# VHH binders against q9y6x5, part 356

Target 1, 379 residues: q9y6x5
Amino acid sequence: LPPKLLLVSFDGFRADYLKNYEFPHLQNFIKEGVLVEHVKNVFITKTFPNHYSIVTGLYEESHGIVANSMYDAVTKKHFSDSNDKDPFWWNEAVPIWVTNQLQENRSSAAAMWPGTDVPIHDTISSYFMNYNSSVSFEERLNNITMWLNNSNPPVTFATLYWEEPDASGHKYGPEDKENMSRVLKKIDDLIGDLVQRLKMLGLWENLNVIITSDHGMTQCSQDRLINLDSCIDHSYYTLIDLSPVAAILPKINRTEVYNKLKNCSPHMNVYLKEDIPNRFYYQHNDRIQPIILVADEGWTIVLNESSQKLGDHGYDNSLPSMHPFLAAHGPAFHKGYKHSTINIVDIYPMMCHILGLKPHPNNGTFGHTKCLLVDQWCI
Below, E stands for the ipSAE of ESMFold2; O stands for the ipSAE of OpenDDE; V2 stands for 0.75 times the mean of E and O plus 0.25 times the DockQ between their complexes.

## First folded at step 16 (VHH)

Design ha124 (framework vhh_8dlx_2)
Fold by ESMFold2-Fast, scan of step 16:
Structure ha124 (fold): chain B 379 residues (1-379), chain A 119 residues (1-119)
Amino acid sequence: as target 1 above (379 residues)
Amino acid sequence: EVQLVESGGGVVQPGRSLRLSCAASGFTVSSNWMSWVRQAPGKGLEWIGDIYYGGSRFYNPSLKSLVTISRDDSTNTLYLQMNSLRAEDTAIYYCAKGKDWESIAFDIWGKGTLVTVSS
């Protein structure tokens, strides 16, 4: 009889897309559920970091997935691609599927959520798919719903990840109304597929479903480039991550590299690690490099080249363009309730409450999500 | 006029393949979830599979390796491809449209097309 939860992410779904495009299936979902209009994500506003923050309730400096490309100064390891299955990178936190499996002897299921194809603290999701971007939404949905309906011990926590609208946001930019309209209509139709399949299998009325995203998207331009090679020779540093947050590992004295970079562009802030703004919660981890460059919204850091990206993310998490939304439906949630803002780290303790799990120490505040839940008081 | 019209049935030899068509008028197939259902002589209805709004397809597990559902949005037509036909596949084949977001019920059915698998 345990409660069940399905967590769905559409990568790069900017919150204000909801106001600028029509989503009939998502609106039907929200009408009988809850909507959080803005989710303030963690810095840096990138896919891997924010997906791991959703399922751990931790800032990036605490969970250790600090970028999509990483270098650990203590162990000398490099995180080389999105399919890297070395548990080392993920072991600084305990994601909710691990907690779910260990506390109540329940099962978890995963269709492509970052980290779910990796054994973390010697525990891998009970059912999972190895990450492969070529696998259709149809196949992911079929597997996740099959596992929700036919598992022993029962699957009580399930995740589903989809790469759009992020891929198209990068290719076309969020201001390309024609192409983004087509892409977002497709996503709404996929939400329709999800709801219809859950109804057909008799899961819909008793399943808690959260639809969210990791970040937004902002418009970039060939007129807004920061050429790093104009300020510093590549021989002075190793580049760990480039844009819009550059992670610099000096090959010479750190202050020498800093001095070459500090006046490189009026559209980029250059920070020594200890000077990174406290509000970012992006300092206390060996995977955060000695010098961090943060581009202004819509600016791209390049190495004496043009950028083909018309949209990007990773920018300051105070920017509304970087914010996703959260919608939810199910027995745990109120019907027809709208909430303005939560922090992305607040999702984890809310999900633990719904599943009856004891959360690991985290940076979320359960009070911020109480008004979404039928069994809680907002006071 | 709101209708579904199946075509492509007939007598076919065991082991052969057959493609059925379902032409929709008065509504758009891509705006609805659609199903193929069959009824063998003297038996009840057997679900073959569904295609949903975004193109996601789900099949009866006993039939999945033998059938493929597709649609052509430009011609407003639903298709059922059947391979390796057997005598037990003899049935009247129906296409059906889902009613709405609120229910899993059908509101529009075709008249059916007969498939006879005989040597």
Scores: ipSAE 0.607, ipTM 0.860, lowest interface PAE 1.5, mean pLDDT 92

Design ha125 (framework vhh_8dlx_2)
Fold by ESMFold2-Fast, scan of step 16:
Structure ha125 (fold): chain B 379 residues (1-379), chain A 119 residues (1-119)
Amino acid sequence: as target 1 above (379 residues)
Amino acid sequence: EVQLVESGGGVVQPGRSLRLSCAASGFTVSSNWMSWVRQAPGKGLEWIGDIYYGGSRFYNPSLKSLVTISRDDSTNTLYLQMNSLRAEDTAIYYCAKGKDHESIAFDIWGKGTLVTVSS
């Protein structure tokens, strides 16, 4: 049977949740598989950018999904949730499901992973669900497993996305142990559902499963707000994205906008595009705005308002609070192996190797994930 | 002591609905995967459906539109709702507990409750 892979994302699953809460189902999964304790995600540490980096192996400046809200200066198009089906935004890279479908006799399946309901390079996932947050985990799981079992050509790559614990992390903040304990127990139970269903259908023995996330979560407070309206008048700029990374498109001279912002708060860094730190790999794309504001961890940029978010993400990718984990199980993976850290862009070349696909040029390093795989030696 | 006790069976007319209950003691239904299985007279066991740890439910495709499995975690009780009952639904109905997360076997079965669909 050709190699098969199911890639699962629980949005906003901070790596150190594993140390502070009990996950009996996930621990059983890890016991017979592998755990990467920290995954260093890409900047900015947001949902759409990092989900697309996982499946392309590219930094955001290279794959073009540079934020959840974007403006393209060349074409003058605006990206938001309502515009995410325009292929224009997704066409700067080739995600793994497109490569999977175009090489040999293979199909892909998707339950809600960002980008999978969009034709990218004239190719859409063979089986997919249009994004709808109200669709239950049960329905997503049923569709994915049905497609893995009943498709011709066979589904060899499948994705499953779930919005929690991100939604609750924003609402309660990661330091709310009572509410987060309940939310994370529910996530662990859903992992139990996933594994049990795969076993019941006879898929478990031949399927490689990766469970990961796009970012973590940090605690915010109404005492840690940066009021942008106290720095600069709305008439001087167009706001493309707000918090914790603000994307500023000047309506007047860029230097004058920069000068109004640069000393406004001790809790944010203000960058002209060409001065954005090289370590972010967040500079070389027309969708990155002329001025970027980066708030310090736990600080929220607002427009003369209070913030309802008790947790947030998008911050500096060097922060451990922004890091997810990766766990994996299946015939390609060692059993009971623990690894400290990989980069999120390293997931793509590893997945290509498991599926026998020729990867597109990417920013990942296969060597970083070799120790996870049974067909590789690790010294 | 670990046990499952089914109730709610009896004689019903075709076309009507019936809800079966399965009371668990000695373990928590929400910590285990649970199933409903039936056996018609002179036939083998027929799987009806499962409910898993997080509440995900899966049904025999031939029965999916006719049955619903649910649980009440506060009363530690599993339910099977059956609609549009036919003579072919006459059977002894069992609830069963999955053995563990490592296997697809059952370790605890109820004694069964008889459902007779007759005019």
Scores: ipSAE 0.603, ipTM 0.861, lowest interface PAE 1.5, mean pLDDT 92

Design ha126 (framework vhh_8dlx_2)
Fold by ESMFold2-Fast, scan of step 16:
Structure ha126 (fold): chain B 379 residues (1-379), chain A 119 residues (1-119)
Amino acid sequence: as target 1 above (379 residues)
Amino acid sequence: EVQLVESGGGVVQPGRSLRLSCAASGFTVSSNWMSWVRQAPGKGLEWIGDIYYGGSRFYNPSLKSLVTISRDDSTNTLYLQMNSLRAEDTAIYYCAKGKDLESIAFDIWGKGTLVTVSS
């Protein structure tokens, strides 16, 4: 009987929420499983890029989903982060569900994970739901568990994505204890629903379950705005992405655009593509624009307007506020083990190991996650 | 002190709808997973459906289109809505509380409410 894995993401679940709020269901999950306290995500710390890094083990410059809004200078195509189903954007990498399906007698299932409703290298998840934010957690859970129990060939890899606490983090900001407490309690209750459903179906003891997230959240303010219109006229550039990492495509005179922006604000860094810090691994892709603006934590880039966002992400991936966590339970994992940190790209080779798949070349290091696994010696 | 009390049963004609209530005391329904179960005369227990902590609902596939489970967290009450009642729906209906966050067993049951479907 092949090993099975369910990968669950709660979008925007900042790691330190675990220390500042009570999670009885998640703590019961962790008690008999493993916890990685911080996961260092990839730059930029946005939803689509990091979700694709989890399932490919690649930096954004290598897998091609470099932002939630993108422009490809070679083909002149534009990407939106919500409903763009053009395989062109996703074809620079092979996600784990595609690799899983290329083995004989294996299927994949997906409830809303980014990319799973798109054919990638002519392969789409065997079972999937078209992205629709209005679909309840209950319906996503029902479909995933039905597919795990009633598929032929058997579903061995399944994914489940949920938009919270990211949506509320943006609306209220992570420092709003009252509103965030309500949202995080609801998420903990949904984790309880997940575990209980798996137990009721007889799946719990034989299924590997990973609960993780793509990024964290930081507090923003109307007092921390960077107005690009005070520095440069719109006629000089096309804006591909705005905040907190602005992607600038110069219309005329690249050097003049750079010179107008480089001293615009003490609260953002301005980079020519070739000068983007090597530690970001964010340079070698046609979808990375000629000029990138990186706002300091908590600062919002605007165009002569206010921002209604009280929380945001996308900032420097060295910031602890941008880091999610990873918790896991199942036959592959130790019980009651805590680990301090891993890189988000390390999740992919770990998952390939659990499923018995040969990973595609990737930026992860299996050694970083081997202490989590019962079949590995942690030296 | 810690108890579940079902109500709303009685004699009902075939084809009609009926809503059962289950009042909880000594614990909070939203902090537990809850179930409806029935027992027809001379037969074993038949599971109707569950509602979990976060509000997710799961039903017996044979009954899914005929029943709806809901709860009112402000009144600490669980409900079972039944539609298109048939003679074979005649049973004692129980609500039950899951034992804990780590098991699939029940620890608290109501006394039951009798539903008789007859003309």
Scores: ipSAE 0.219, ipTM 0.679, lowest interface PAE 4.6, mean pLDDT 91

Design ha127 (framework vhh_8dlx_2; at its last look DockQ between E and O 0.88; V2 from the best seeds 0.00; counts 0 for: pae E 3.2 > 2)
Fold by OpenDDE, look of step 17:
Structure ha127 (fold): chain B 379 residues (1-379), chain A 119 residues (1-119)
Amino acid sequence: as target 1 above (379 residues)
Amino acid sequence: EVQLVESGGGVVQPGRSLRLSCAASGFTVSSNWMSWVRQAPGKGLEWIGDIYYGGSRFYNPSLKSLVTISRDDSTNTLYLQMNSLRAEDTAIYYCAKGKDIESIAFDIWGKGTLVTVSS
């Protein structure tokens, strides 16, 4: 049988949740599979960029989804979560479902993974759901499992996306033990639903399943705000993205805008595009604005508005609070093996290997995931 | 004591609706895989639908009647809503508890409740 892979994302699942909360279903999943305790994601640590990095193996500067909100100065186009359907934004890379679908006797399916409802390089997933946050996990699970079980040509790669615990993390903050315990229990139960459904359909033994996330969540506070209006007049720039990494498009001289912002707060680093630290791999794309502001962990950049978010993400990708986890189960994976850390871009070459696909040029290192795989030598 | 007790069965006219209840004791419904099954006279058991841990529900695609499974955590009760009932829906209806996530078998059954659809 051809290898099959289901990639599941629970948005905003912070890695250390596994240490601080109980996950009976997920732990059973891990017990029969593998766990990577920490996944270092890409900068900025936001939803669209990191999900696209998972499926392309590329840094944000390379795949071109550099934020949840983007602006292209040449075409004057805008990108946002409510305006993400233009292939223009996605075509700087080839995601794995496209690669998979171009193979003989294979098809791809997707339940609301970012970019899967867009024709990329004139190819759209054979089966997909248009993004709709109101659609239940049940319906998403039903469609994905139906496609995995009954499609011709067979679905060999599928994605499943769910918005929690990110939404709740924003609302309650990750340090709210009471509310987050409730939320995370629901997530664990949904993992139980997934596993149970796969078993009921006879898919469990032959399907490779990866459960991961795009980023974590840090605690925010009304006492940790950076108000840009105190530093610079709003008429001097256009805000493309706000917090915790602000993308600034100057309306006046860039140097003047920079000088007004560079000392705005001791809890915010201000970079000219050419001075962005190399470790971020966030420089070589025209969609990155001339100036970026990076708030310290737990600090929120605001205008003359109050933020109601008690948790947020998008910060420095070296921060543990920004890191998700990866768990996996299936014929390709060991049982009962735990690994400390990988880079999020490493997932792509691993998935390509599992599926027998030739990977496109990417930033991942296959060697980082070899110990997870039964067919590889691990020293 | 671990048990399931179905109720709500009876005689109903075609086209009508009926809601069955399944009260659980000794375990938590919301923590388990639960199912509804039925057995018509002279026929074998027929799966109706499931509700899983997180509340996801799945139904037999062959069912002609509209069915909805739900649960109430506060009362630890499982429900089966049936609409547009037909004579063919006449059966004993059972609720059952799955053993565990590793098994596709049931370990607890109710005694069943009879539903008769007749004009």
Scores: ipSAE 0.811, ipTM 0.923, lowest interface PAE 0.5, mean pLDDT 95
Fold by ESMFold2-Fast, scan of step 16:
Formats: sequence, structure tokens, C-alpha cells
Structure ha127 (fold): chain B 379 residues (1-379), chain A 119 residues (1-119)
Amino acid sequence: as target 1 above (379 residues)
Amino acid sequence: EVQLVESGGGVVQPGRSLRLSCAASGFTVSSNWMSWVRQAPGKGLEWIGDIYYGGSRFYNPSLKSLVTISRDDSTNTLYLQMNSLRAEDTAIYYCAKGKDIESIAFDIWGKGTLVTVSS
């Protein structure tokens, strides 16, 4: 029987939540599996970019989903994260479910993972749900486990996405212990639901399960705002994305726009595209705008208005507050092993190995995840 | 004392609805997975459905449109709502608590409540 893998994402699950709150279900999962304490995500530390990096093993400049809102200078197309089904945006990479379906007559299943309701290279996930945030965790779990248990050809790769704790992290901020404690207890209980359902269906012992996230969360404040309108008139540029990384398309000379912005705030770095730090791997794509503004951790870029967000993400990927974790359990994984750090792009070649798939060229390093796997030995 | 006590059974006419209650003491319903199971005269146990830690509910496909499981965390009570009752729904109904987060085994059962569907 081919190996099977379920990849689960809880959006915005900051790694250090594991140290500051109790997760009895997640800890029971980890006890008989593996934990990677920090996953260094890709820049920009946003939902769509990082979810696509997990399933392609590529930096954003390579897979083309460079933000949640994008503009492509070559084709003049605009992307919005909520309803854009144009394959154009997703076709710069081949996600793992496409590879899975094209090798050895296998099926893929998806409950809301970004990109799974879009045909990519003329291939859509065999089973999928059109994105709808109102669909309960219960319904997503029921569909995914039904497909894992009752498909021909067999579902060997399945994904499950849940919007929390990101939505509550934005609303309350990660430092609101009372509200975050309630939210995170609910997440842990949902992990309990997932594991219990897999056990009840006889799937638990033979299924590889990865629980991870795309990014963390940092506290924001009305005392930490950068008013872009105070530095430059909106008539001089088109705003492609705002905060905490602003994507600026000049309507006048690029140097003039840059000069108006470069000294606007001590809490924001302004980069011409060619000057974006190499460590971000965020330069070589037509969807990256001529000028980007990068706010310091906890600072929000606004247009002459207050922000309601008490938490946000998108900041520098070197910040521990932006890092998620990865936990995994199943026949491919060691039991009771803890690992310090991997890169988020390393998840893809590891998953390809588990499924017996030939990975497409990628930015991950298989050696970084070898210590997690029973069929490998660490050096 | 750790126990489950079912109530709400009795004689019901076909086509009617009935709600069974299961009062828990000595533990918290929301911290455990819980099930409803029934046994018709002369037959084996039939699983009705489960409710898990986060409130996710799963039902016997044969019964899904006819039953709803819920819980009231403030009163530490589990419920089974049954609609469109048929003669074949005549059974002793049990609520049961899962043993722990590691297993699919039950460790606590109620004594059952008899539901008789007759005209």
C-alpha cells in the first residue's frame, strides 16, 4: 500500500505559544512523534506566500506568490487573495498535490489549503473544497478523512487548513493572555478531534501526519503607526500592498518616490528592488514592485487612519515571533525526537521523500530534515 | 463519584421526536470524547455517534439525518436528539465516556435508558 500523508496547517500559530500555554493533545501527539521547535519561514511572512512555499519548497521570488495582494508588471494583472482563481498566479511552481497526481496514478485531497481550488498546470486536487472560511473544522475533517478512506485511485496526499489562531491573533494580539488562552485551548481541542477521528477510522497507525503553520504573530499598537500619507501624496504611486510590507508602484520617476519615502520613519526600511537584502530571497520576480517598505516588528503602515489590528505578521523572517513550529507523527517519523530549527522550504523535499515522489527543483535541503525520519540516519 | 446517568427514555409514538440526557459527575464532558450507543432487543451494540473534545461530531451514516448529539458544558450534560422515531429505534440507549486521549476504548458507561417506539 503506498505511504499516505496528511498535512495540517493552523494559520498564525507562533512557535513560542507552545512554551507559554498548555496543549495536552498536541503534547500527546509530540510524545510519540517529532517536534521542530522553530520553522524559519520565507519573506514576506504572510499566509498565501508561506503556504505555497510549504508545498513547493521554493522561495516566494521563485514560486510567484509574493504577497497576499500582487501586481504583475509584465502582464498588467492584479491578484486579490479572496477570489482570484486565475491559474496564472500559481503556475510558476508545481505544488506537491500536482506532482502526487501525475506520478503513479495517485489522488490528492484538500480541505481549504491555499491553491488547492485552482487548476495549476491544468491539474486540480482530485478532491477539494472551494475556499469558504465559514465551513466548520468538523466538516473539513469529515471530508478529508472520508476521502483518505474511500478513494480510488487512493488519496496519498491530503491537506487541511484552519484559519485560527491567526484571526484571533489579529483581533486580540498575541499578548492578550485571557483571549489567546481560550483560542489556543480550542485549537488544542481541535487537534484532539483530528487525532481521535483518525484513530476511530483505523487510519492513525499507518498515516503520516504533519501539523505546522505558515507564520507567527507579533503585538501591534496605536502607538506604533507609520502614516504613509505624511511622506508622499497618493497621486505619485499605486499601492499594491500596504502593511507591514508596502509594495509601491511609482507613477512618477522611481528615484523621486524613493527620496520622498527613504527618511519618512525611523521604524521603516525603504528598498529599491535591487537593494532588497539577499537574505530575504525576495528580488527576482516581476510581481515584486520597484520599491518595497518593510516596517519594524510591531509597526503598522497606514494611510492617514488608525489600524484596528492588535496583532500582525509579514515582518522580517529572522524574527522568532514570525516563526511557526512543525510537529509530526506516523510510520515515517521517529518517536519522542526534538529538533531545533528547519527552513519552511525544507518541508517539501521531506514530504516528497515520505511519499516516494521525485521532487521538482526546489530551495529546500533534505539533509536538514533527515534526523526526523526513521529510514534516514543523522550526520 | 465518577458516573454517567441517562434519562429521558420511555414510550414514544412513531414519527415523534425524543431528547435523551446524560448527566456526568466526577469528570468534565468537554475534556473527553463521548459517545451514544444503543442495543435493540436480541441484537448487538450499535454505534449512534460521537462528540469529541473541540465539539466535532460524527454519526453512523445510517442515522445521520435522524440524530443530533450536543453537549451543555455549563451543566456537564450530553444530549441525543432523535427525530422521526421508528419501531426499529426501540432499544436501550447508553452514553459512554472515552478512556483517555490515547485510546479508542470506553472506561465509563451509563446504565442505559429504555426507549420503546410503539403505537
Scores: ipSAE 0.703, ipTM 0.893, lowest interface PAE 1.0, mean pLDDT 93
Fold by ESMFold2, look of step 17:
Structure ha127 (fold): chain B 379 residues (1-379), chain A 119 residues (1-119)
Amino acid sequence: as target 1 above (379 residues)
Amino acid sequence: EVQLVESGGGVVQPGRSLRLSCAASGFTVSSNWMSWVRQAPGKGLEWIGDIYYGGSRFYNPSLKSLVTISRDDSTNTLYLQMNSLRAEDTAIYYCAKGKDIESIAFDIWGKGTLVTVSS
């Protein structure tokens, strides 16, 4: 009987929410499993890039999903979170569900994980839901557990995605304790639903479950705006993405655009593509634009007509506010073990190990996660 | 004092609908997983469906199109809506509370409410 794995993401779940709010169901899950307190994600700290990094083990420059809004100059194609189904964008990497379902007697299932409703390398998840944010957690849970319990060939790898607490984090900001307590209590109850259903179906003891997230959330303010139109006429560039990492395609001489921007705000770093810090691993892809602007934590880049969110993410991946957590339970994992940190790209080779898959070339390090696993020597 | 009290049973004509209530005291319904179960005359217990902490619901496949479980947190009450009732739906209907977040067992049962489906 092959090992099975369910990968769950609650979008925008900042790591320190675990210490600052009550999670009886999640803490019970952790008590019998493992916790990684902080996961260092990839730059930029946005939803599509980080979800694809989890399932490919690759930095954004290597997997090609470099932001939630992208432009490819060679093909003249545009990508957005509302126009994301063209396989062109996803085909620079092979996600784990494709590798998994190409094995004999295996299939993959997905409830809304980014990319799972796209035929990547002409291969779409064996079972999937077309993305629709209005589909309830109940329906996602019902489909995933039905597929795990009843499919032929058996589903050995499944994904489940939920939009909270990210949506509420944007709306209220992470510092709104009253609203975020209510939001996070609801999420903990949904984790309770997941665990309860797995127990009722007899799956709990033999299914490996990872609960993680793609990024955190930081507080924004009307007092922390960077007005781009104050520094440069919009006619001099095409805006590919705005905040907190702006992607700038110059319409005039690149050096002139750079010079107009470089002193625009002390709360914004301006990089020519060649000068993007090496630690970001964010340079070697044509979809990364010639100039990027990186706002300081909690600052928002706006044009003259701003609709400012109260919380945001996408900032420097060294910031603790951008880091999610990882918890896991199942026969592959130790019980009651806590680990301080891993890189988000490390999750992929660990999952491949659990499933008995040969990983594609990737940026993850299996050794960083081996102490989580019962079958590994941890020294 | 932890208690579950079912109500809303009675005689109903075939093809009609009926809503049962389960009033809880001594605990919060939404903080627990809850279930409806029935027992027809001379038969064993038959599971109808569950509602979990976050509101996810699961039903007996043979009853799925006929029943809906809901709860009202402001009145601490669990409901069972039954539609298109048949004589075979004649039973005592119980609500039950799950024991805790670590268990799949029930620890509290109501006394039940009788539903009789007859012309």
Scores: ipSAE 0.441, ipTM 0.807, lowest interface PAE 3.2, mean pLDDT 93
ESMFold2 (binder alone), look of step 17: mean pLDDT 82; pTM 0.825

Design ha128 (framework vhh_8dlx_2)
Fold by ESMFold2-Fast, scan of step 16:
Order: structure tokens, then C-alpha cells, then sequence
Structure ha128 (fold): chain B 379 residues (1-379), chain A 119 residues (1-119)
């Protein structure tokens, strides 16, 4: 029977949490599998962009989900929570579940992964749940395991998304050890639930499982605010996205807007689109605005207000605080192997290899992940 | 002493509800996976349902609408709520603890509590 893969994301799971808290279930998973200590995500280090990079192997400028809030200069469309089901936003790439269904006539299943409740290139995940944050981990797990066991054509690729520890990271900040300890213990227990259920159903030994995340989290403070209203009047621009990467669409001369912003704060870098650092791979898309503001780690861009967030992400992808990890277990993976770093775009070609799929052109490098795999030489 | 003690059994009329308790000693319920299992007279063991580390619950499909498993971590107690009891629910009810983290084997069982539903 074809190889099977379950891809699990715990949103906002900062890599160094593994070194500062105890995870008995996750450590048990890693003991008989592999651990990548740091995954270098794509810029900007936000949920929708990075989740789509995991399943397409593309930088944000290439897959088109460039932020959680977007404006397309060509079509004049706005992306918001209410517009995320418009296929227009997702059609610049082909995610792995679409490839899985079209190349091999296999089924895909999804519990809440971003994009899986949207028809992309006229193809929607064979089994899916419409996004609803109120749906329990128990219900998501029950649906995914039921679909993995009871589908025709067989489900060979399945995804499971959970909103924590991101929500608590924003609320408490990553330096709140008491609250974060409680939250992370709960997540480890949910990993235990996942493994236990797969073992009870007889799926564990023949299923490849990847546990990863889209980004990390850094501590914010009301003492580290950048007030845009002190720099520039609202009449000069339309704000497309605010913090920590502000997307500015000028209503007047672009140079005049840039000049008002460029020296406003020592804790913010201001870029004309063509001057955005090449290392970000964040320039070649109509949804990237003419002026981008990038706050320094832990600084929040605001409009004459206080921020309620004690933690945030979206910052420079070179920052270790923004990095998630990747752990994996199953017949495709070595046992007890530890790897230092991969790029988040490398996950896609690795998953295609495991499933026997031909990857679409992508920004990942298969050589970066081959040491994780039993059927590869890693020199 | 590592022990599970079931309570709350007895004679109950058809159509009524009953809640069974399982008190744990010597270990923490929330650090283990737990099950409820029953055995009717002259029959084999029938699995009722599980509760895992994070609180995820899974039930025998034939019983799902009739039972609810819960736990109180502060009192280290597992519960089985049964509704719309029928004569065929007459059985000895056991709670059981998983042996090791993410093992499928049990290591600790209670002695059971008898539930008799009036014929």
C-alpha cells in the first residue's frame, strides 16, 4: 500500500521551548525518530505565510500568501479573515494535498490546516473541516484518524493544526514561565494523545508523522512601542498590515511618504520595495506593498495606542526566537537522529519524496533533509 | 499502594442514569491513559472508552451516545456517566490504567463494581 504521512502543526511553538521545559511525550517521540532543532522559517514570520510555505516549498513572494492581511495591487482585492476562502489568494502555488490527489488519485484529509478548506486549482482536500477555532483537539484527532483508517481512495496525506501555544504566547509572552509551563505541558499531553490514539488504532508503526510549527514567539512590552501617528498623518497612506511588519500603500508621492518614515524610530527599518534585503526573499509579488516597515525584535508598531500583546512574531527570520523545530517518526525516518537546522521550504520536497510524488518547482533543497531519511545517503 | 477503586454500582431501574467513580492512589490519573471496561455475566470483556493525557476521549461506537468519561484531576478520580440504562448494561465495570507512557497494555485494574439493571 502507498506510504502515508500525517503533518501536525502546533502554532507558535518556539524551538528553544524544548530546552527550557519538560516534554516527556515529545521526547519519547523523538527518541525513536528524528529532531531538527531549528527550522529557519520564511519572512514574514506569520501563520498563514509559513503554513503555506511548509506545504508548497516556496518563499512567500512565490506562493502569494505574503501576510495575514494583504492587498493585491493588480486586482484591487483585499485579504482578510472573511476573504481567506477566495481561491484567488491561494492559486499562485500548488500545495502538497492537491499534488497528492492529482498525481496518484489518492485522498487527502485535513483538520484545520490553513488553505485546506479552499478549492485551489479547482481541487479541495478530499476530507476537510471548515476552520473553526472552537473545535477541540479531540474532535480534530478523531476525524483525522477515522479518515486515515476508513477511506477509498486511501488517505495518504493528512494534516492537523492546533492554535496553541501561539494564542497563549501572545497573551502571556514567552517569558511568563508559570503560564507557559502550564500551556506547554498541555501541548505535550496532546502529543501524547495523538501517539496513544495512533497506537490504539494500529496505525503507529506504518505511518510517517511530522510534528512542526510555523514560527516562534518573542517578548513584547508597552515600553517598546513605535507610534506611526508620530511619524506620518493617516491621509498620506493606506495601511494594509501593521505589526511587526507594516505594509504601507502611499496615497501621495512614494518618496514623500518614505522620507516621513525613514528616520521616525531607531527601532524600525523602512524599506522601499526594491530595497527590501534579498535574504528575505520578499520582493517579487504584487501583494507586497511599495513601502515595508520592519520593527526590531520585541518592538510593536501602533497607531497612537497601547498594545495588549505581551508576545508577538513576524520579525526577521534570522532571529532564533522566530524559529520552530521539526520532529518526525515513522518508517521513512531514522531513529534517534538529531539535526541542527533546515529551511522551512525544505519540508515540502522531503514530504514529496516520502509520498512518492513529483514536487512542483520549489525553493527547498532535498539535500538538506536527506540525513533524516533511511533510504538516503547523507554525505 | 498503587490502586484503583471503583464505586457507585448497585441495582438501578431501566431508563435511569448512573455515575461510577474510580479513585486512584499512588499515581496521577492525568499522567496516564485510562479506560472503562465491562464484563456481562458469561461474556468477555467489552471496551467502553478511553481518556488520554490531554483529555481526549474515544468511545466504543455502539455506546458513544449513552456514556461519558470524565476525570477530576484535583481529586485524582475517573468517572463514567451512563444514561438510559438497559438490562444488557448489567455487568461488572472496571477502570484500568495504561502500563507505560503510550503503551497499549494495562498494568493496574480495579476489582470492579457490579451494576444490575432490573429485568
Amino acid sequence: as target 1 above (379 residues)
Amino acid sequence: EVQLVESGGGVVQPGRSLRLSCAASGFTVSSNWMSWVRQAPGKGLEWIGDIYYGGSRFYNPSLKSLVTISRDDSTNTLYLQMNSLRAEDTAIYYCAKGKDMESIAFDIWGKGTLVTVSS
Scores: ipSAE 0.790, ipTM 0.919, lowest interface PAE 0.7, mean pLDDT 93

